VH-VL binders against o27280. Designs and how they scored, part 488

Target 1, 266 residues: o27280
Amino acid sequence: MDSMNVPEVLEIKRIVEESESVKTFIFSWDFRREVRPGQFVMVWDFRDEKPMSVSLIDPVRSEIGISIRRVGEFTDRVHGLSEGDLLGIRGPYGRGFELMGRDILLVGGGIGMAPLAALADEATARGMRVDALVAARTADELLFLDRLEAAGVNISTCTDDGSCGFKGFAHERLLTLEENHDMAAVCGPEPMMFQVMRILDERDVPAQLSLERYMKCAVGICGQCCLDDTGFRVCAEGPVFWSQELSRVREFGRYRRDPAGRRVPW
Short names: E, the ipSAE of ESMFold2; O, the ipSAE of OpenDDE; V2, 0.75 times the mean of E and O plus 0.25 times the DockQ between their complexes.

## First folded at step 23 (VH-VL)

Design ig16 (framework fv_acasunlimab; at its last read DockQ between E and O 0.83; V2 from the best seeds 0.88)
Fold by ESMFold2, last read:
Structure ig16 (fold): chain C 266 residues (1-266), chain A 118 residues (1-118), chain B 108 residues (1-108)
Amino acid sequence: as target 1 above (266 residues)
Amino acid sequence: EVQLLEPGGGLVQPGGSLRLSCEASGFTFSKYWMSWVRQAPGKGLEWVSWISTGGRSTFYADSVRGRFTISRDSSKNTLFLQMSSLRAEDTAVYYCAKWYVGRAFDIWGQGTLVTVSS
Amino acid sequence: SYVLTQPPSVSVAPGQTARITCGGNKIGSESVHWYQQKPGQAPVLVVYYDSQRPSGLPERFSGSNSGNTATLTISRVEAGDEADYYCQVYDESSDHYVFGGGTKLTVL
């Protein structure tokens, strides 16, 4: 992994509209720089730089895809771009998901399904049985359902408003699902991940969870992505952690930190 | 105190059978994948088998597939290795080992010697 | 199917730095773990995830991994560090654990 590197300027090859608020930007990629599900890149729009998860890893076509939800000024500007426009990309960074065993449960909330969609492709290609619980606030925000179905993933859905599938939170739906998996992978809003992790621990299902924290350097030098209590740097020792690693982190599920380092509730 | 204890072992003739056990203490056995790893005299470490937390999935090195069976009993905090059709090449110290983050092993038993000879 | 290659032995003077290599095709894309084994004893995990130390291990033990080579580094080597050292990965394609052949560290 390159330390303190500059972004490589790449052309947007294709744009896929995943929902009203989420687009996937596809780039040509030289896979001598390997990419694993759960790793992230820093996306630079020539004004600001933000971490984004890789959602598509396609060595056959030499492509990666990065899914971006429109939530503020940076993502609004990126959503306004067209095919042929340029973005800076540096990475990949971080620790990706690790696979073991014959089956896996994916639990994704909102844009958290992006890295899990990449993981689902890898798991199915390795012959694993994949179950996915896809959660969102509304039906319109459920992501990657057609892609997951085409890959042979067994999909369960839940929405806060009940517009599709189970009405309620992901952890509530999980309580009504099959308990027996060799492992699980979880990504989404941190309060959701905390509740899901507790259930998976009670079921003795080993789980990996992808955390989100403020990042500046992305290579572990600046300290901005450190977790309280452990000193883990989300950009270096994560963003994917085993639940065993997170069980001793007091901030997980309770708060986050803004760019100034202040505690902010989720 | 976190421990893995492998009682047993012994001398067995070629073609014979032996069951190894590994008792866990000081951690919640049911939450961890478990492995057997062996070491022939004067040789390196060779992974033998691993089993998922619920016992649903098992995997074996090619050298033992079809002859060895890994199992676990969470009510007794015990891991087992049923060895059948034993060969001289199976002579080794057998360790049980507990999964650790990253797919490593953090806790090892002290090992038990299995000798296969006439 | 994945193969890890270690030198059979490494010698180092007391107080100096020992480096033990583990070679593998694109091993820099794997998580590499290291074990110390003294005669008649079980292996002990000394480095995991390439460079992390288990709780209670001396800071003298460190690791790195890039390209086709992972390296265990032991600073300020002591006579008590004389042991066999094994690298290990997990091969996702086979769902098998893989160990290197081991390296005997001799402190002269």
Scores: ipSAE 0.851, ipTM 0.931, lowest interface PAE 0.8, mean pLDDT 90
Fold by OpenDDE, last read:
Structure ig16 (fold): chain C 266 residues (1-266), chain A 118 residues (1-118), chain B 108 residues (1-108)
Amino acid sequence: as target 1 above (266 residues)
Amino acid sequence: EVQLLEPGGGLVQPGGSLRLSCEASGFTFSKYWMSWVRQAPGKGLEWVSWISTGGRSTFYADSVRGRFTISRDSSKNTLFLQMSSLRAEDTAVYYCAKWYVGRAFDIWGQGTLVTVSS
Amino acid sequence: SYVLTQPPSVSVAPGQTARITCGGNKIGSESVHWYQQKPGQAPVLVVYYDSQRPSGLPERFSGSNSGNTATLTISRVEAGDEADYYCQVYDESSDHYVFGGGTKLTVL
């Protein structure tokens, strides 16, 4: 546990440009440290530290991948890095996805596809049938399509502007799909996840959803990522939650806490 | 108010068949995976089978595969276990159990005794 | 097949702390759940997701899980805590639920 909390300085082995705003950074990884899809790591650029989902788990190559969207100062700096540069990585942390059954539906939006891509790899490796609904604002923001296709995933796409696949939001596309699955995994903008969860519940499909909250310690101590009323810590009891758990979370799909602890609407 | 109700089991001869039922009340049955778990006299808990919400996927312990069939009827809020080719080692109290988060079981039936003996 | 190992019995005096272990290969990476079973009764969930308590359970019940051992801890043990306790996981490789052999807790 102690070793897990000390950042390991790792060299960026490769950088994959997933889209205009998303890059995947690949690192060597000692798999004596178990990592599961849905878990996150803390990325340290020697100035600041941010939680990032693991998007690639490759035990054969002894590598992990972290997909990062360019959204602010920290990610701007990270996106300026090159292969051979160094980053601090500690973790993994949190609860990852749990797999059950023979078939799974993945519903992802934007960078939310990062942990789901890793889950898709695991599910397919286990012999599960994997269907994925991949959503983005525009066609050029759809992530991991080639990777998912190569893995044998059945892909449905939707875009806000209709530039690829179904024109509309993920939950709207989901309503047009009639097939049910043993279970589902969802990750993306929280309003999307909220609507998707509602539909899956109506269809009696057990679902897991990955939440995003402001994190500092990542070890369940500081409380910055606590969810109202329940006391759930996203870094400890999450970030992956079953829909049954989220049904008790008042703020889910409605608001989040900013770094100052203030309510911020989605 | 939330409960799983299992009718009484029974005595059956080796090679015989028996169908167990479990009626759910107090929760939305159709939204949960369901399992059967058994316990031989004086022994520990042994998982037998689980079924997905729609009944599309079923799984069995090696000890019962090919002999037992799990099924469900959402319209009746009922879980079933069809047992065939029963053996003495199948003698046990059989519990139905409701899936909970993390793949736990939060609700159990009272159990029904199945005795396989000549 | 995945195997969970529990001690067959644990004894504790009233008011003391009981610790029941559940061993498994890399069990720390699994979600462990615990059940209490009293004679002639169905099992009752007492700890889930390693350390979470169902509503209605006293704070005396707690759980932890790391490495190769999960532990159920019962503080300030009462006579009513005398029961069999089972740990449980789900094996994704076989899609089987797996129970430990059970531990009989005796309150002296």
Scores: ipSAE 0.940, ipTM 0.964, lowest interface PAE 0.4, mean pLDDT 96
ESMFold2, look of step 23: ipSAE 0.832; ipTM 0.922
ESMFold2 (binder alone), look of step 23: mean pLDDT 92; pTM 0.950
OpenDDE, look of step 23: ipSAE 0.932; ipTM 0.957
ESMFold2, fold request of step 24: ipSAE 0.834, 0.829, 0.847; ipTM 0.923, 0.916, 0.930
ESMFold2 (binder alone), fold request of step 24: mean pLDDT 93, 93, 93; pTM 0.953, 0.954, 0.953
OpenDDE, fold request of step 24: ipSAE 0.939, 0.940, 0.939; ipTM 0.963, 0.964, 0.963
ESMFold2, last read: ipSAE 0.846, 0.847; ipTM 0.928, 0.929
ESMFold2 (binder alone), last read: mean pLDDT 93, 93, 93; pTM 0.954, 0.954, 0.955
OpenDDE, last read: ipSAE 0.940, 0.940; ipTM 0.963, 0.963

Design ig17 (framework fv_acasunlimab; at its last look DockQ between E and O 0.79; V2 from the best seeds 0.84)
Fold by OpenDDE, look of step 23:
Structure ig17 (fold): chain C 266 residues (1-266), chain A 118 residues (1-118), chain B 108 residues (1-108)
Amino acid sequence: as target 1 above (266 residues)
Amino acid sequence: EVQLLEPGGGLVQPGGSLRLSCEASGFTFSKYWMTWVRQAPGKGLEWVSWISTGGRSTFYADSVRGRFTISRDSSKNTLFLQMSSLRAEDTAVYYCAKWYIGRAFDIWGQGTLVTVSS
Amino acid sequence: SYVLTQPPSVSVAPGQTARITCGGNKIGSESVHWYQQKPGQAPVLVVYYDSYRPSGLPERFSGSNSGNTATLTISRVEAGDEADYYCQVYDESSDHYVFGGGTKLTVL
């Protein structure tokens, strides 16, 4: 079924406070409209619209969840909402994660764990072994740990300040893990993803990575989310890319375009 | 040049065994999942088996499960298909193929004919 | 098991447009790939992810996928396009690759 291009006004069914800065907004969802982990929706607060990853997919309850980190004006407004309030949702858009094999490594940083949490649910439901490396700056910013644990995910944590788990960055923790997997899924700060991708490549582990770029149309028309050299549109060809694809993207891990289209370093 | 070469085909009697090989060149073999696909004479393509990069996970079509074993040797850039308890219906050209993206196959071998006949 | 259904044959005149369909339950939610196979040759990937072309493939080859039908479209058909065409998906429920029955394209 084709994605809707007109926002559907949905009532916030529940709000889950994941951390001080992250909330998950849960909506009723008609699953005749399929949604996959790694896909995103455009969230409209009737003033502005932003792309957000789906972090919960629950066909049993007919619900989806969108996890939003408080980082700016739009997200400040959204975080001010309550259960029963309305948001516009259109989508889902983009390519989601593709699951293959029997075991998968998830590597997530900060809010990047949002789509990976959804992927973890799907993977575990399929009977896959799921290992997750969850990274954050501090312990209180580690996301979805209880949820992942409940799903049977084997969790490793790392924090920049060492407040929980391994002291250091995700790629450093990854270097200490000896086991390989059939595939990996990665989402987080792009510098993190870049380093993680390098390690996974050296280990011959096929990897999918979810990129974040400014998106306006979400349908591959406006070009705002185009990646240099390749012409990949993050909203159409992504946001989930295979490492093989990203290896062709010069800007990956190096720079991005700001809303004005200027090149800015990470 | 990127290519897959498939020696090892031939004539075998029912109940017999045969080992196919697929030698990869022109790409980093160890980085890709690999698959076997077969085609009976005058028939369509039928997936047989695929294997993960490290060989940790293997999958088989129902028609060959328990009889065929897929494996790989990264040091030799070679994919294998050990076939046992062969049946007449296993007669086919066997292709090895390289995973691309999106779970497609971009490189195929030339195929090797396996004939199971008394 | 997941089943992909293709017409056994399609005929077109040179210069015309050929359309080969691949039917499957909710195939529109799957990533469909297409292969061309000429007599005595190995299959060649011609379309992947529903609508993308591998490097080296002419723009005459395109694909779409929605609902229960994926379609391979070959515009300005040439004699050299005569071949068997197969659609393919990956069934996540079984971790099986699945091919359609194939379609013989005849260029009249």
Scores: ipSAE 0.928, ipTM 0.953, lowest interface PAE 0.5, mean pLDDT 95
Fold by ESMFold2, look of step 23:
Structure ig17 (fold): chain C 266 residues (1-266), chain A 118 residues (1-118), chain B 108 residues (1-108)
Amino acid sequence: as target 1 above (266 residues)
Amino acid sequence: EVQLLEPGGGLVQPGGSLRLSCEASGFTFSKYWMTWVRQAPGKGLEWVSWISTGGRSTFYADSVRGRFTISRDSSKNTLFLQMSSLRAEDTAVYYCAKWYIGRAFDIWGQGTLVTVSS
Amino acid sequence: SYVLTQPPSVSVAPGQTARITCGGNKIGSESVHWYQQKPGQAPVLVVYYDSYRPSGLPERFSGSNSGNTATLTISRVEAGDEADYYCQVYDESSDHYVFGGGTKLTVL
């Protein structure tokens, strides 16, 4: 077993409170292990491990940041930790986002903005024009707005309840936005991503979407992250896919799977 | 049948101009980035230029920047390469190619020979 | 600009395994694609995303990519595999596509 497949125990260097339910945990990182926006790591709290997206990639400071939403027992335990406490990290794993062209549209829902914030930093550093549509249920759940603004990203917001920006769903807001981008990157709830993908396809905007699936091994051996019709494993062939890969998949946008592999409503 | 057809080409004097075309069929042309790649006789593949789906962004190899112009016309399903100020080293078979997942090329034309000589 | 280095030629006996390398600084962090070109023909995609095979390609074609080297592997080589092989990446810093110089596979 090499170092990528075995958790390295790292000290939490800094914690940033992004919202009431989301914290970013920052670690020192040896960038001989390259990290790309859209890749994920497995976070081990010495009892269980879960996949988490990287939201900050800073080779200059030798730091990575991992943003974690409090949604259950594991994440509750991690949110209870302090600076100086330890976590196991293995990775990175998966296919990250690929950048092309002079401009990019980001569409993020909730915690899905985490990998897109890392991508925004890279795109702006490359001199790309970056537009971001940041979506959430409420204003308090809109993530990374100050960071995106500081990076020079052009931000549009929407909230389900209308408490900030456009009232409605991300795809409804998208219909009112400029159509002419070289590419797009999308991450959030799968039903949102399906609707956004349809609009981008109608506009002839190539898009990459990041899928969340249950993962155990993170290297594609166990098969727990498979898509229905393709046999693709999200951890090995994804989590980032081009929209052309996903337009042929019956499962995408229609249902999800629980840890036992059963179909459940989204 | 998915195909790319390059009917242009020919013999041109140094300093001359030539416009290549690449007609697409069997797929929705407007949804794909498109690319020109060339190959001098007995040599390897050399990327020349690519163009975004809407045509608003174009990129060129250093060897051709300022002399070649890539363009596309979605109403005609056609990719173009306007070549100007041609040099002997521009002699090559010119291929058009369709973008594929991961920034690869899955469909190539059969290529057309451009010869630049006196 | 990013540079890909391939050996000019590789010779292999029929039935054996050919390995064609593509060298690049940190190429393991790139998605590498491979093309086969037979004399007088257009290139044909044989491997993409380091290791995926397009439909219609035999299982004998496989790929890997780590560190500074990507490798195209052709097992149980046949006479019909004799061709030039090119690796290709996309260089995000320049927005340029980059091809390796090509490797002539000879089957003796």
Scores: ipSAE 0.782, ipTM 0.899, lowest interface PAE 1.0, mean pLDDT 88
ESMFold2 (binder alone), look of step 23: mean pLDDT 93; pTM 0.951

Design ig18 (framework fv_acasunlimab; at its last look DockQ between E and O 0.90; V2 from the best seeds 0.88)
Fold by ESMFold2, look of step 23:
Structure ig18 (fold): chain C 266 residues (1-266), chain A 118 residues (1-118), chain B 108 residues (1-108)
Amino acid sequence: as target 1 above (266 residues)
Amino acid sequence: EVQLLEPGGGLVQPGGSLRLSCEASGFTFSKYWMAWVRQAPGKGLEWVSWISTGGRSTFYADSVRGRFTISRDSSKNTLFLQMSSLRAEDTAVYYCAKWYIGRAFDIWGQGTLVTVSS
Amino acid sequence: SYVLTQPPSVSVAPGQTARITCGGNKIGSESVHWYQQKPGQAPVLVVYYDSYRPSGLPERFSGSNSGNTATLTISRVEAGDEADYYCQVYDESSDHYVFGGGTKLTVL
């Protein structure tokens, strides 16, 4: 039918510089297209199209925000844009995070905090207690700290180099935090997520984890985002999976596939 | 081998109390949210209560809040429902149920009948 | 307070397709789960997340969900499918589970 999988060309309304390497691009959004934290959009710069997580969902202002880390050719071009410039957006796609209970632990590494920032806003609006472990390589790469603090989130930080908070990896910091949450949500580098998932499983904390895979169609027909051993498509059955679903996925935490389909170790 | 068994139930007068238990086996009980769902004779399913994995958070249907208490004991792999101030409309088969992906229930007990009458 | 509405009954001939609806305000934005309950037995999960089957369930059970209606579809209906069917969601605003009123499927 008309308009299915056709990018809508939208004007960049505002750009927020979250860090040296991360910008949030804000667009007007008609919330008849509902958006959930953990869903993603395909961002088209008129040359290429890449999946990006939604980091801001604001029905009151009719806005969404999409946070993009500069990591290569496509994202360099997008980072060079200004307010008023155009991007194509398809979506949202995928399964978002589900909330249950009275409190939640968020564990985010780098840009993985983007969907978790959106989830934190939703959870706090519901009256849940939100604890967040925000991880990065350095202090300058810790994302969304002011926004999370303003939302009433209880923040713990860690950096690989120790420049802010705990010195070490997210899973090492997690071992020093309180254990008893009703649920957790995790997003970041897949090796980090694997280690964090194992700790949360030991603590009997149900967790949802958001995966990244190479995508082309985003609607489940091209097979590029499939997970080995299950046939799960990250763009359709995910990107957010419960840890119970991921325990059946052989590749999780061990390898990924490049655009040519080759196994690439993490 | 995955099972939920509800020993208990029975006949109780209005205003009385009864404790239901649900014994789990064949899965790691402590890792799952658990719930009670009831079904009055000839009627549909009605959710009663659910409890978080650690037992810290509990939720109740409005019809039972303040009268029923859900709890769990991971050392005994057992879910409980303490019912008090029972009313005739609490007459039902009570099922325990295990959380499943997506906020569904995949394993149900066979249920136990609670009858509240004079 | 979220309400799910199901027809009280649906009749179908053997070998044909049964469709059981579950109505709810913006239910297409929820994950809908379906249970089969045969007389005198506990419910059995037959569809979760709108359209996925638990392992071991026949492929003739399927589901869809959009707008204000979710639908359980049972193709090539057999006499053994005669049962009550319930839809269920989780209402995040109340942290309550919500069941529909149930639909009795009769196989004539």
Scores: ipSAE 0.815, ipTM 0.913, lowest interface PAE 0.9, mean pLDDT 90
Fold by OpenDDE, look of step 23:
Structure ig18 (fold): chain C 266 residues (1-266), chain A 118 residues (1-118), chain B 108 residues (1-108)
Amino acid sequence: as target 1 above (266 residues)
Amino acid sequence: EVQLLEPGGGLVQPGGSLRLSCEASGFTFSKYWMAWVRQAPGKGLEWVSWISTGGRSTFYADSVRGRFTISRDSSKNTLFLQMSSLRAEDTAVYYCAKWYIGRAFDIWGQGTLVTVSS
Amino acid sequence: SYVLTQPPSVSVAPGQTARITCGGNKIGSESVHWYQQKPGQAPVLVVYYDSYRPSGLPERFSGSNSGNTATLTISRVEAGDEADYYCQVYDESSDHYVFGGGTKLTVL
């Protein structure tokens, strides 16, 4: 097997339209190369490269899926691709989610549900009880509901506009859910994750959270994804962090670094 | 200072019962999974049990399943290990351990000796 | 059950580098943690997540993990490093913590 740092040119096997703005690209995968939920890959369209979370891990079909939200030029190009087209994939990189206990709460917002969907599959396969709070701005942006339901996940939804489920934000919905879990996994907009983490901490629920930062090398060398005060590299020490780790990160939920290294508030 | 204190060890006859305690201080006990690890004299470390923060989930090594019960009281910052049907092979120093990250243990008690002998 | 295999003993002269291995099936895909235990004392975490050091641990302690072998490396070994060292993983298939058999490090 080639080095994990060398992009492998893979054919898009299937494309699943998850929503108007999100597509899942499915690739054949050699599972001698292990991949875990929460890890990311670098996707190369032969012009640019971007980190993307793995949203599907299927050892039976020997496939992985990468869910991509259309948000800019790179993703616009990728969304223009068809089955049979090629992409470069290198990885996986980073620390994935660690599963412990018998029940887990997943809290996801928007495209943040991508890695959590993969985690849900693993957790349910292990026989864990999985509850998922799926948040989005509107009903049509709720992701992976059918997939989660098929896996036996107990789903709660919330939307900003109230078009589906609870009207409000994920942390507000979470406050209405009194049941505790052995652990939680969280992924979504950082302000959401920040609020959710606080609630989970108050409830003494160990939590893992997946951060998104600008990543260039994915191997902990360039420093573009370094977090202030701690020096954590999101690509190496993350993107999945325990809440205890993030509690040490001053910028978490407050600001991020843009490609130029400038502080940008959320 | 972060500390785990383990009273309750002692001598017990085969078939007997013993309850170990582990009192935590210096950290928010309720926020961490906890575990028991034992070490027979002159032997290596052997995981015994771990418990979730709320005590909702408990796990046991095959060697102690059905005989030992792990529990916790957050109001007292105390971890417990109720041992029953004790056997000679259960003779060991019993450590309580605090979950860290990555499923490691960063804090250990000094251990308490449990001797099962007739 | 998951099994971790360590050499029973390793000897090293002061100032030299000690390497303690921990073998396991595809251990490279697991997060390996290492503990130091001196006689009559409780274990102390010295390496976690394969290669990270807890606060307060000297840089002499390092770790790596790939394939079927994790390695604890202690550079510039000191007399005070003489201890038993245990590797540890978490077996997700059984939700069991698993320790290696331990390695006695002797500083000659």
Scores: ipSAE 0.931, ipTM 0.956, lowest interface PAE 0.5, mean pLDDT 95
ESMFold2 (binder alone), look of step 23: mean pLDDT 92; pTM 0.948

